# Designs tried in a protein design chat: VHH binders against Gluconolactonase (gnl). Part 22

Target 1, 316 residues: Gluconolactonase (gnl), of Zymomonas mobilis subsp. mobilis (q01578)
Amino acid sequence: NGSTIGKITKFSPRLDAILDVSTPIEVIASDIQWSEGPVWVKNGNFLLFSDPPANIMRKWTPDAGVSIFLKPSGHAEPIPAGQFREPGSNGMKVGPDGKIWVADSGTRAIMKVDPVTRQRSVVVDNYKGKRFNSPNDLFFSKSGAVYFTDPPYGLTNLDESDIKEMNYNGVFRLSPDGRLDLIEAGLSRPNGLALSPDETKLYVSNSDRASPNIWVYSLDSNGLPTSRTLLRNFRKEYFDQGLAGLPDGMNIDKQGNLFASAPGGIYIFAPDGECLGLISGNPGQPLSNCCFGEKGQTLFISASHNVVRVRTKTFG
Below, E stands for the ipSAE of ESMFold2; O stands for the ipSAE of OpenDDE; V2 stands for 0.75 times the mean of E and O plus 0.25 times the DockQ between their complexes.

## First folded at step 6 (VHH; framework vhh_8emy_2)

Design m7 (from n4 with S50T S57T Y111T; at its last look DockQ between E and O 0.82; V2 from the best seeds 0.00; counts 0 for: pae E 4.7 > 2)
Fold by ESMFold2, look of step 6:
Structure m7 (fold): chain B 316 residues (1-316), chain A 125 residues (1-125)
Amino acid sequence: as target 1 above (316 residues)
Amino acid sequence: QVQLQESGGGLVQPGSSLRLSCAASGFTFSSYWMHWVRQAPGKGPEWVSTISYSGSTTNYATSVKGRFSISRDNPSKTLYLQMNSLRPEDSAVYYCARESGYDWFESGSYTFDYRGQGTQVTVSS
């Protein structure tokens, strides 16, 4: 496209190993109703991303630009009137089976999609007989377990939805053998998540302006949380500075640097918790989620009506 | 300064068509998603329609879908609303607005930057 947005701010010289602050934040897609959940599909070399309010999963390549990959991406039409504010898919990852696993807010399930046939199937849609709220994001362990979040953002009236069956907004772990564990029930708005490369830590964002936090959970050898600590609270950024966004999507590079959406853009945290830098959009433009792609040195970022990319020195 | 000037309203019969225009100046029109919003007496503002930067993506409130059509001409910096099959409940002051944000986490609603006085549409009963 050639156009750029925003800027990159360096907080620590340690950022220099990750990216140059002068690298452009390049616009690769425009006219998106709302971009979310990007994932790079290595087999075929393309980007997928969700447009949850439009109920569309979109595909991007350098040669063809943006096209429709799935419509509907989430809830089948017709959409029940007044029940859904986000009928589409959201977070996505390529699973160990080579399929695209989808936090499908509108279908209220973790779904998977065959990238060749585009056929959809349910992975899991309930916990102990109660339907999920509206899954938002997911992340795989090396063993093939999947962690996912279940906030109410897909449902009209959120926590007060007429169709909500759980009295909490959970974080779950689905093991490869099909066991489903509720690993955290106390967050008001669990959203993005990521595992450290050694899988000793699980990062989880909470998108509530009353508690706009990124949490770090210590994990035992079974991948279950044993304790947690606060990585960062973003109340000052949200309320005092008026920066766009709330803690949202995240991803991690091979060195364990966390790339996390929060008020102001994508923050970069070292494994020790030091904040190294910030990738910002234009004023008032939230950056909601990100993924590494191409040869691992491109960070793709969902940026409201746009999708953008940043070249990195690090590998995702 | 930023200006948005609505025109094309009037008094019409039920079932009629009407085309609203919005002339924009003082900002880069093609860099904004644009909206139509209406306000009937004694009611709060009601979102009507949305159009993307290039005009390729549009959306409509359920109450007007299939009857109204939003369009834009970026070279002339003009936003349009074609209103067909007008009903008495469509009577309102119509405003064009540039998008100022989206309250994803709470209301699920666009936020708007209003600049004009609007244009009155009255559909006689």
Scores: ipSAE 0.230, ipTM 0.652, lowest interface PAE 4.7, mean pLDDT 92
Fold by OpenDDE, look of step 6:
Structure m7 (fold): chain B 316 residues (1-316), chain A 125 residues (1-125)
Amino acid sequence: as target 1 above (316 residues)
Amino acid sequence: QVQLQESGGGLVQPGSSLRLSCAASGFTFSSYWMHWVRQAPGKGPEWVSTISYSGSTTNYATSVKGRFSISRDNPSKTLYLQMNSLRPEDSAVYYCARESGYDWFESGSYTFDYRGQGTQVTVSS
């Protein structure tokens, strides 16, 4: 509709190379129960985004606007009563095979969707015989490996779910040869993740009010973590300032600038860890995730009841 | 100043219908998701229904699905709740509420910054 929301706040002069503070935050989709997992599909020139609680995946184009792409997007209907609070798809990426890879919270699996036929197939749905909780987000490496998070958010009663089989909420790495590694089991609410361009760093958010953190993992030549450091704790923003949201989804541009959801909006971090700026939306409405699209200079943001886009100077 | 005023409640028999209205003023009505919540004596508040900005998205509590219908008229700044097939357990004070946010991490619940004085609905034979 061409309406705008929110604002861009500059914390460092370095932001100017990435984003103009005067850039409008344009609403391109609205009336969404909870927007998540935006992904730009280059072949076809359209945006997909999830509505996990509504169990719908929607498509957006500049000319046609919003339409339903997949319903149900996750768990098959009817949904068993009392088992799922978010039965739909969540995070999504286009894989090296051209398929849409989906962190499917309701199906409790990593799924693939053919962008043309919309046929679905299971990639992986368990680790050592235990079903995943509710996969949330995923990110590809250059080799074709995929990292993904498996928090309990899709399940009714979360960690206390009657159908939860794992006693942890993991971060996993699936290699192209099919090997599945558990790379982190100590985070309470692993959520968004992203790889640095040189693939020496893995960023992972923890969306727990008790530990609202973004971590940086150092990766070895096999893509496995060797250590981690804290990028930022958002306790102040969450508790003291009462800003909406928790560390959530994230993405990264070609230069290694991290765009990470946290209380208050999307924070932009330079590769050296300096926080450069903040994209905020409507008060009380968290920004959950983001992706680059179009020709690489458009940042799409899932902004609670809306999806918005912001023109950037940098390329995704 | 933000104002919400509910009306349309009353005493009805089981199986009957009521239509509640909420008149909104003092804010841009179409810029907010709106909700109905209810509270019965001795019980905590219960979320009933929500409607999106344009009205294209609606959701309902399991207890009222198929019986209640939420709608809105943005030009007149009015929210509605059509209640059909009423049951004794539907008896409560019904409030119109403006959404201020929601927690989709742990609680999975909406927050409201304004609500009306409520309208009493009593279903009894």
Scores: ipSAE 0.885, ipTM 0.940, lowest interface PAE 0.5, mean pLDDT 96
ESMFold2 (binder alone), look of step 6: mean pLDDT 80; pTM 0.808

## First folded at step 7 (VHH; framework vhh_8emy_2)

Design q1 (from m3 with S31N S50V S57T; at its last fold request DockQ between E and O 0.87; V2 from the best seeds 0.80)
Fold by ESMFold2, look of step 7:
Structure q1 (fold): chain B 316 residues (1-316), chain A 125 residues (1-125)
Amino acid sequence: as target 1 above (316 residues)
Amino acid sequence: QVQLQESGGGLVQPGSSLRLSCAASGFTFSNYWMHWVRQAPGKGPEWVSVISYSGSTTNYATSVKGRFSISRDNPSKTLYLQMNSLRPEDSAVYYCARESGYDRFESGSYYFDYRGQGTQVTVSS
């Protein structure tokens, strides 16, 4: 509405190359049931974002504001009673084919959407004959491989869902030739993910309050993990400081700085792992995911009932 | 000073309609997302419906979709629930509630910092 929220906290002078701490966190959309999965569509200059509990994919432009892009964005209506907490789409990215690739929690698939015709089609919906839980987020490599996460957040009762077919919550890699690899099965709540620009690292968040971690995986030349290290544990922020959120969505700029949702907001980490700053919402307002858009110097952030934007010096 | 007062409940037959009202005072009503929740005897609270602070976004529990309609009038600080095609399983105390948060990662439930005393709806054959 022209209003602002929150604040930006500097932990290191290195933040000054990324953004001005005085820049406003500007509200660009409101009346969203729960905002998630923003993506900038360069061809057409607009933002898409998901509203998973509303089962709507929404569009924003500076001239027209918010409109409905897809309804339903995920599971077809009527929704089967008692099976879904969030029937809508979630994470989104523009694929190498120019289509919108969607972690579609309600359809339990990776889907793609033609941004002109708005037609939807399935990319992949199972691994070795078992349906995915409820895909949450995705990220492309330069080669066109897509990494995605499969936590149970779309399903009623989570891990105890009557319709869950896998006994794990996976991180997967789909290669351009259609090979699907389960690359991590041991995370309780895999959520956001991003690749470093040189693609030697895969960052994955775990949204479990018992293990609220961001992990860094080293990748081999085939894009598969060889080892992992802990970037950060957020138990202190969650339990001791009572900060809103859990490790959630993330994105990365061209310099390799990671913008990662966790308790308290969007944290900014340098490639060496130093935490440079924090973009916070109002007290109690989680910031769940983000993307770069416009000419690469706007960070769009999903902020519960809002979508907000922050101008950056860095390029995404 | 935050107060929410529900009214409009009653004893009705299956298939009937009722319109519930909730009068709000002691806060800036138009700044809050508002909900209806209900509680039947011996059961926990059940979320029914939500409306955005402008009224432009609404949503409903699967059990009431197509039968219930939430609305608000911000100038009069009033929240409404139109209930059509009432069923015996709709019998409950209905509360209006002010949203304070959402536990997306665990319970999947909304948090409410205030709710009223409720209004009884009884649907009996």
Scores: ipSAE 0.668, ipTM 0.862, lowest interface PAE 1.6, mean pLDDT 95
Fold by OpenDDE, fold request of step 9:
Structure q1 (fold): chain B 316 residues (1-316), chain A 125 residues (1-125)
Amino acid sequence: as target 1 above (316 residues)
Amino acid sequence: QVQLQESGGGLVQPGSSLRLSCAASGFTFSNYWMHWVRQAPGKGPEWVSVISYSGSTTNYATSVKGRFSISRDNPSKTLYLQMNSLRPEDSAVYYCARESGYDRFESGSYYFDYRGQGTQVTVSS
């Protein structure tokens, strides 16, 4: 490939410790209907990413390029008519067990996939007997607990879906012992989430134009929220500046710098909340999610029809 | 100037096939995702199909999946829609449209900055 897009904008001198503004944003994959949920698989040395509307999970390696990893990636064929607008997988992480854990929007479950055999299995698909809406993103704690979001984006007509069983769009925590807790039910469109390295903070985005926010939840010793504060509202960027996107996926480096999708691209926030910079892509094409990979100093970004990578100084 | 011109429509019986073409000019065709959309009388526009830059990725509305096939020839700047097993409910004006953006959040809609005048497809016994 070798093609580059976008630019990096510096808002603070502190950005220089994280990445150089002159670093190219390299396109590594194209022809994706909507790229999401990149995850680096260390054992195997490859990247996976989702295409939710196309119901495809793709694999990328430096040597072989792009190939299909799972098709379908989410809902099994045949897909019922009028029920799913995004039947594919979405966010993904490598779990403590070495499996690829998947927020499967189409299957309406947290799934796991064996990276070698590609065998799929259900982790959890309901809360108190009600099916999830369409899980979007997930993030592991050190204990092995997993947080995940459950907005309605996989469903036709969203909240008005005929198959939606929950009257909320939840954020959940699944403990290693199997206990499932609903930790937030008041967000309209919970999307991306990430834990701080010390696990005292949970970041959660809300991809609603009426409340385009990134929230910071304080967590107690049990990993449960006690309060929340607003990191940033993106109304100005969305409405006044007309920038593409909404608060979406996110990730975090070892130092606690947050890389969060929002209108205009990937915003970089220091642990103290200062916005340090912005990675932008093609005009009108939002950057939806990101992950660190390779040796830890490569940031992979799902960039609408493309997937890109950016070399960083910081480690994921 | 950007131009899109559809052709290939007509009157056919149920079960028949048609192949629509869209001739593009005035822009770098291979730099854009292309779509087919249709509109029947008294109904709103309906998205039909999409194809990526190179053509390696295609997708379809559930209503046409398995029956319609989208393709493109970038050197000749032509978009195609092969329509098989046509049904009366497929009757509509079919438009070729150039994608300018999309919303994967609330609306789930594609944005089009250009489309043709359309070609009429009528499926009737």
Scores: ipSAE 0.922, ipTM 0.959, lowest interface PAE 0.4, mean pLDDT 96
ESMFold2 (binder alone), look of step 7: mean pLDDT 82; pTM 0.828
OpenDDE, look of step 7: ipSAE 0.904; ipTM 0.948
ESMFold2, fold request of step 9: ipSAE 0.533, 0.631, 0.601; ipTM 0.813, 0.852, 0.839
ESMFold2 (binder alone), fold request of step 9: mean pLDDT 85, 85, 84; pTM 0.855, 0.853, 0.844
OpenDDE, fold request of step 9: ipSAE 0.921, 0.920; ipTM 0.958, 0.958

Design q2 (from m3 with S31N F105Y S107E; at its last look DockQ between E and O 0.87; V2 from the best seeds 0.77)
Fold by OpenDDE, look of step 7:
Structure q2 (fold): chain B 316 residues (1-316), chain A 125 residues (1-125)
Amino acid sequence: as target 1 above (316 residues)
Amino acid sequence: QVQLQESGGGLVQPGSSLRLSCAASGFTFSNYWMHWVRQAPGKGPEWVSSISYSGSSTNYATSVKGRFSISRDNPSKTLYLQMNSLRPEDSAVYYCARESGYDRYEEGSYYFDYRGQGTQVTVSS
């Protein structure tokens, strides 16, 4: 495409080490109903991203542009009428096994997709016999454990869905040995999450207008939360400033700088919690998620109807 | 100045077809998602259909899916709605609308900054 959108706003001089404010925000994909869960696949040098409502997973390369990777990306056809507002895949990561791990909102499971054969398999789809609501995002630890969120966003009528089995929207941790722990059940709309490089912190967003927060969980040596603190409440940005979006997806660079979606765009937080800057897109079009790709210095952002990329100084 | 002008409405019998048009001017048409919305007497606005920048992505309300088809011609800055197998419940004023925002969270709705004056569609035997 070659077109650019939005702008980068500096809140601190510290941003200069991470990102040049003059860096163009380049559109690489368009015509997406709702872009989510970008992930760079090193083996193959391509980007995948989800369109949850359209039930499509797309692939992008600089040379070939955009193509369909999986259709359907989530719920298999036929899709039951009136049950799913987002039947497709959502957040994605490359696992330690080289597979694409998928928070599959429509299938209501954590799935694996072989990047070559595109064969799908279920990792986990329930907790204590109750099906997940609609897994949204996931993040791997160094040990191979995976944290994931399970809000109701994939379901028609959300918490009032006729097929919802859980009376909460959980954050989970799946250990390599298969143990599944519910680590948070008190958030209304858990969405994005990320681990600090030293894995002492878990960041979790809550995409609720009544509680638009990003939380920081302290983790023990077993990777389980012991406490949490509020990183930021975005009520002002949402209500007072009328900025589009809610706390949503997030990622983190090697230095521990958090790139977090919230009303207005992707906010950049230093490890100490200082907000350093903001990447914004088109007005009215939320930036939902982001990931690092290429050689680690390209931030890909799912920007509603578009996917964009931003060259960074830092490495993912 | 942004302008949207609908046309093509009329009185038709059930089972018939109509093709609505919307002429856009005053903005870069291809830079916006476009929508059709309708409003029947005594009812609130109802989203009908959307189309992406290039037209490669289209979406429909459940009530019209399989019967209606949205399309666009960017060079002529025209939006279309082909309506087949019309039903009495399709009777409404149909508006062409320019998208100004999109929310996939609680509301799950589109926002519009401009729409036309509308064209009346009446389906009656």
Scores: ipSAE 0.898, ipTM 0.946, lowest interface PAE 0.5, mean pLDDT 96
Fold by ESMFold2, look of step 7:
Structure q2 (fold): chain B 316 residues (1-316), chain A 125 residues (1-125)
Amino acid sequence: as target 1 above (316 residues)
Amino acid sequence: QVQLQESGGGLVQPGSSLRLSCAASGFTFSNYWMHWVRQAPGKGPEWVSSISYSGSSTNYATSVKGRFSISRDNPSKTLYLQMNSLRPEDSAVYYCARESGYDRYEEGSYYFDYRGQGTQVTVSS
């Protein structure tokens, strides 16, 4: 490459321990319909990311650039006419089993992908006999539990989809022994999520322009929410400043700093809630999700038609 | 200043072909996804097709798939729309448009900051 986008804005001198504002935001992929759900696969040293409307999971390495890893990444083709706006995979994480766990919007399930054979299998596809809407993102606890979100973004007409079976958009926890809990049913557009390193907090974004919030849930020792507080509302950024994006994907470093998509880009919050800085794309270019990769210091960011990377001083 | 100028429209019979061109100037053409949008009298604008920075990714409205082909030539800063098997329902003013934003949070929307004056395509009955 050589191309860069955007800028980094410092709001607190505490950002200096995390990244330099002069660090380039380097373009590593272009010509993507909508990049989402990046994940670094350490065993093999490559990035995977989703292109949900294209129904493609893409792979990137420095040597080979972008290639197709899985097509279809989600719903089998041909896609039923008029039912899916995003038939592909979305959020992805490497599970404790070394497989790629996928919030598969088009298949309407949490799926596993074997990184060697590329074989897909279902982990869970329903709650109490009703199909999920279109899972969007997921995050593992250290014990191997997985939290995931189930907004309607994969479905044509969203909440009014003819195939939607639930009358809510849930946040779920699947325990390692297979117990599935609905832990939040009241968010209009649950999207990205992350656990604090000590797992006392669960962050969840809501991508609704009427309620563009990042919430913080306090968790008990069983990983279940006991209360919540508002980290930040982004109505002013969205409506008054016209900044691109809505609260979306997120990730966390080893010190507990949250890297969260919202109108304007990726915001960096300290564990105490102070906003330290902002990584922005070009005007009109939302930054939807992020992950740490390489040796843990590179932040990969899905940026609409692009994927970009930023070198940090911290470790994911 | 940013300029987009469409050409190649005309009056044709059903089943005919036309090739539209859009000459771009005043910006780095290869940095933008480009689109064709059409508008018939008394109707709202209708998105027709999009093409990525390099031209390697293209998308089409269901109504034109298999009949229309979008392309671009970045050295000459030109966008094209090859329209085959034209139907009376394709009659409209056709605009080329520069994408200024794109998100998928609701139904997904392309935003355009510039478009040309348009070129008329009329397919007689």
Scores: ipSAE 0.570, ipTM 0.820, lowest interface PAE 1.9, mean pLDDT 94
ESMFold2 (binder alone), look of step 7: mean pLDDT 82; pTM 0.824

Design q3 (from m3 with S50V S107E S109D; at its last look DockQ between E and O 0.83; V2 from the best seeds 0.00; counts 0 for: pae E 3.4 > 2)
Fold by OpenDDE, look of step 7:
Structure q3 (fold): chain B 316 residues (1-316), chain A 125 residues (1-125)
Amino acid sequence: as target 1 above (316 residues)
Amino acid sequence: QVQLQESGGGLVQPGSSLRLSCAASGFTFSSYWMHWVRQAPGKGPEWVSVISYSGSSTNYATSVKGRFSISRDNPSKTLYLQMNSLRPEDSAVYYCARESGYDRFEEGDYYFDYRGQGTQVTVSS
């Protein structure tokens, strides 16, 4: 496309080590109903991203542009009427096994997709016999454990969905041996999450207008939370400034800088919690998620109807 | 001035087809996602269909999926809705709407900054 949108705003001089404010935010994909869950696939050198409401997963390469990777990406056809507002895949990561692990909102499961054959398989789809609501995002630890969120966003009527089985919206940890732990059940709308490089911190966003927060969980040696602290409340940005979006997806670079979607765009937080800058897109079009790709210095951002990329100085 | 004008509505029998048109003017048509919404008497607005900038992406409400087809002609700045296999429950005023945003969170709703006056579609035997 070659077109650019938005801008980068500096809040701290520390941003200069991470990102040049003059860096263009380049549109690489458009015509997306709602872009989510970008993931760079090193083996093959391509980007995948989700369109949850359209039930499509798309692939992007610099040379070939955009193509359909999976359709449907989530719930199989036919989709039951009135049950799913977002039947497609959402957040995605490349697992230690080289497969694409998918928070599949429509299937209501964590899924794996073979990047070559595109065959799908279920990793986990319930906790203690109750189906997940609509898994949203996931993040791997070094040990191969995967944290994931399970808000109701894929379901028609959300918490009041007729097919919802859980009376909470959980954050889970799935260990490599198959043990599934519920690590948080008190968030109203858990959404994005990320681990610090040293894996002592878990960041989790809450996409609730009443509690638009990003939380930081302290993790013990087993990767389980012991406490949490508030990183940022975005009530001001949401209510006072009327900026589009809520705390949503997030990612982290090798230095531990958090790139987190919130009202107004992608906020960049240093490990010590200082907000260093903001990447914004088109007015009224939230930036939902992001990932690092290519050689590690390209930040891909799902920007509502578009996917964009930003060259960074830091490495993902 | 932004203008949207719907046409093509009418009275038809169940099982029949209609093609609605929406003439757009006063803005760069190709720079906006366009929608069809409908409202029946005594009911709230119902989202029907959406089409992307270029028309390469479309989506539909479950109630009309497989029967309705949205399309656009950017050079002529016209939005279309082909409605096949019409049912009495499809009876409504149909509006062409320009998208100004989307709330994917609690409301899960589209925002429209402009829409037409609507065209009446009545399906009755």
Scores: ipSAE 0.873, ipTM 0.932, lowest interface PAE 0.6, mean pLDDT 96
Fold by ESMFold2, look of step 7:
Structure q3 (fold): chain B 316 residues (1-316), chain A 125 residues (1-125)
Amino acid sequence: as target 1 above (316 residues)
Amino acid sequence: QVQLQESGGGLVQPGSSLRLSCAASGFTFSSYWMHWVRQAPGKGPEWVSVISYSGSSTNYATSVKGRFSISRDNPSKTLYLQMNSLRPEDSAVYYCARESGYDRFEEGDYYFDYRGQGTQVTVSS
């Protein structure tokens, strides 16, 4: 409400086509336990975002500010003692059906929510008879396939959770006809993901301090990975510079510029991999995820106890 | 000089209520998320509850949800914990704590940069 945080750092003059470094990082929500998974709902003109530890999905509009959209947003209450650290919803996207598709950490499923009735239903909750860990984020292809990540962050004790059924933390692809593929099992902490606009590349964050990487997977014509390369390792930013966060959520604009959370804030990468700029919070304040909204020129960013927005020259 | 001083503990019967207070001084109280943490003999610290800057957002450990209520009064720089339906397993030293961070990537979610001396709550078994 009129206050700002952080700063924008330019690393390349190419940033000038994307945003102005003097643009304020405006606070639009406060008193959030942990903000995550923002999504803009065009039909209705509002922002939804998750508060996973609070088990709340929140709504924001410029006129009404923040309100509760769903409570619980994830696991039904009462929450089983000792099993969940993040029982709520996390990543969200508007699906091809106009519903809100949700990486639901606490329900351990990909769920969908009717934005009018607010009714929830399961899309998928297992792979080959084993329950997911705690889905974190998701991204749609143009064909309606959904890619999603399944790290253990919703579960108490993470990889050592008593209720974890898989011995890996997967990245999955669900096709429109219902085929579910495990497309990557080797990441320790798969988190955010995005597709390039031509869908030849899939970006995936790994949130592990030992391997704080953003990977780029080359995709075949069936949307399946054929190879991968390292976009960036953030060990120096995390360990040497002490910057807050780990590789987390991400999104992409229509020109293929990647907006990716990592230690220090939201990094902006051109399609060729050049790092163009950085949107930072206050010292010690991580920026976890982002989405484009309004008419595509507002970048909404989840910033720990806050949600913030930045006006862009580019379109998401 | 940052100070947090807890009070309101005591010896009570099961099913009783107690209200804990935490008087804060030496910092801008309204700028911090505040917590209650408890520690029973021979156990590590157990997070109990959190409250936002304004008091509009609260959360609780599953072991106390529905029985405990956290609140704050920013003008008087005081944090409260209303504890109802007390059980012997609630017996512990209760501390108020100032949040310095939250890190979902680690087992310890909340970081605290200051906590008080604590107040003893004993529920007879």
Scores: ipSAE 0.367, ipTM 0.724, lowest interface PAE 3.4, mean pLDDT 93
ESMFold2 (binder alone), look of step 7: mean pLDDT 83; pTM 0.838

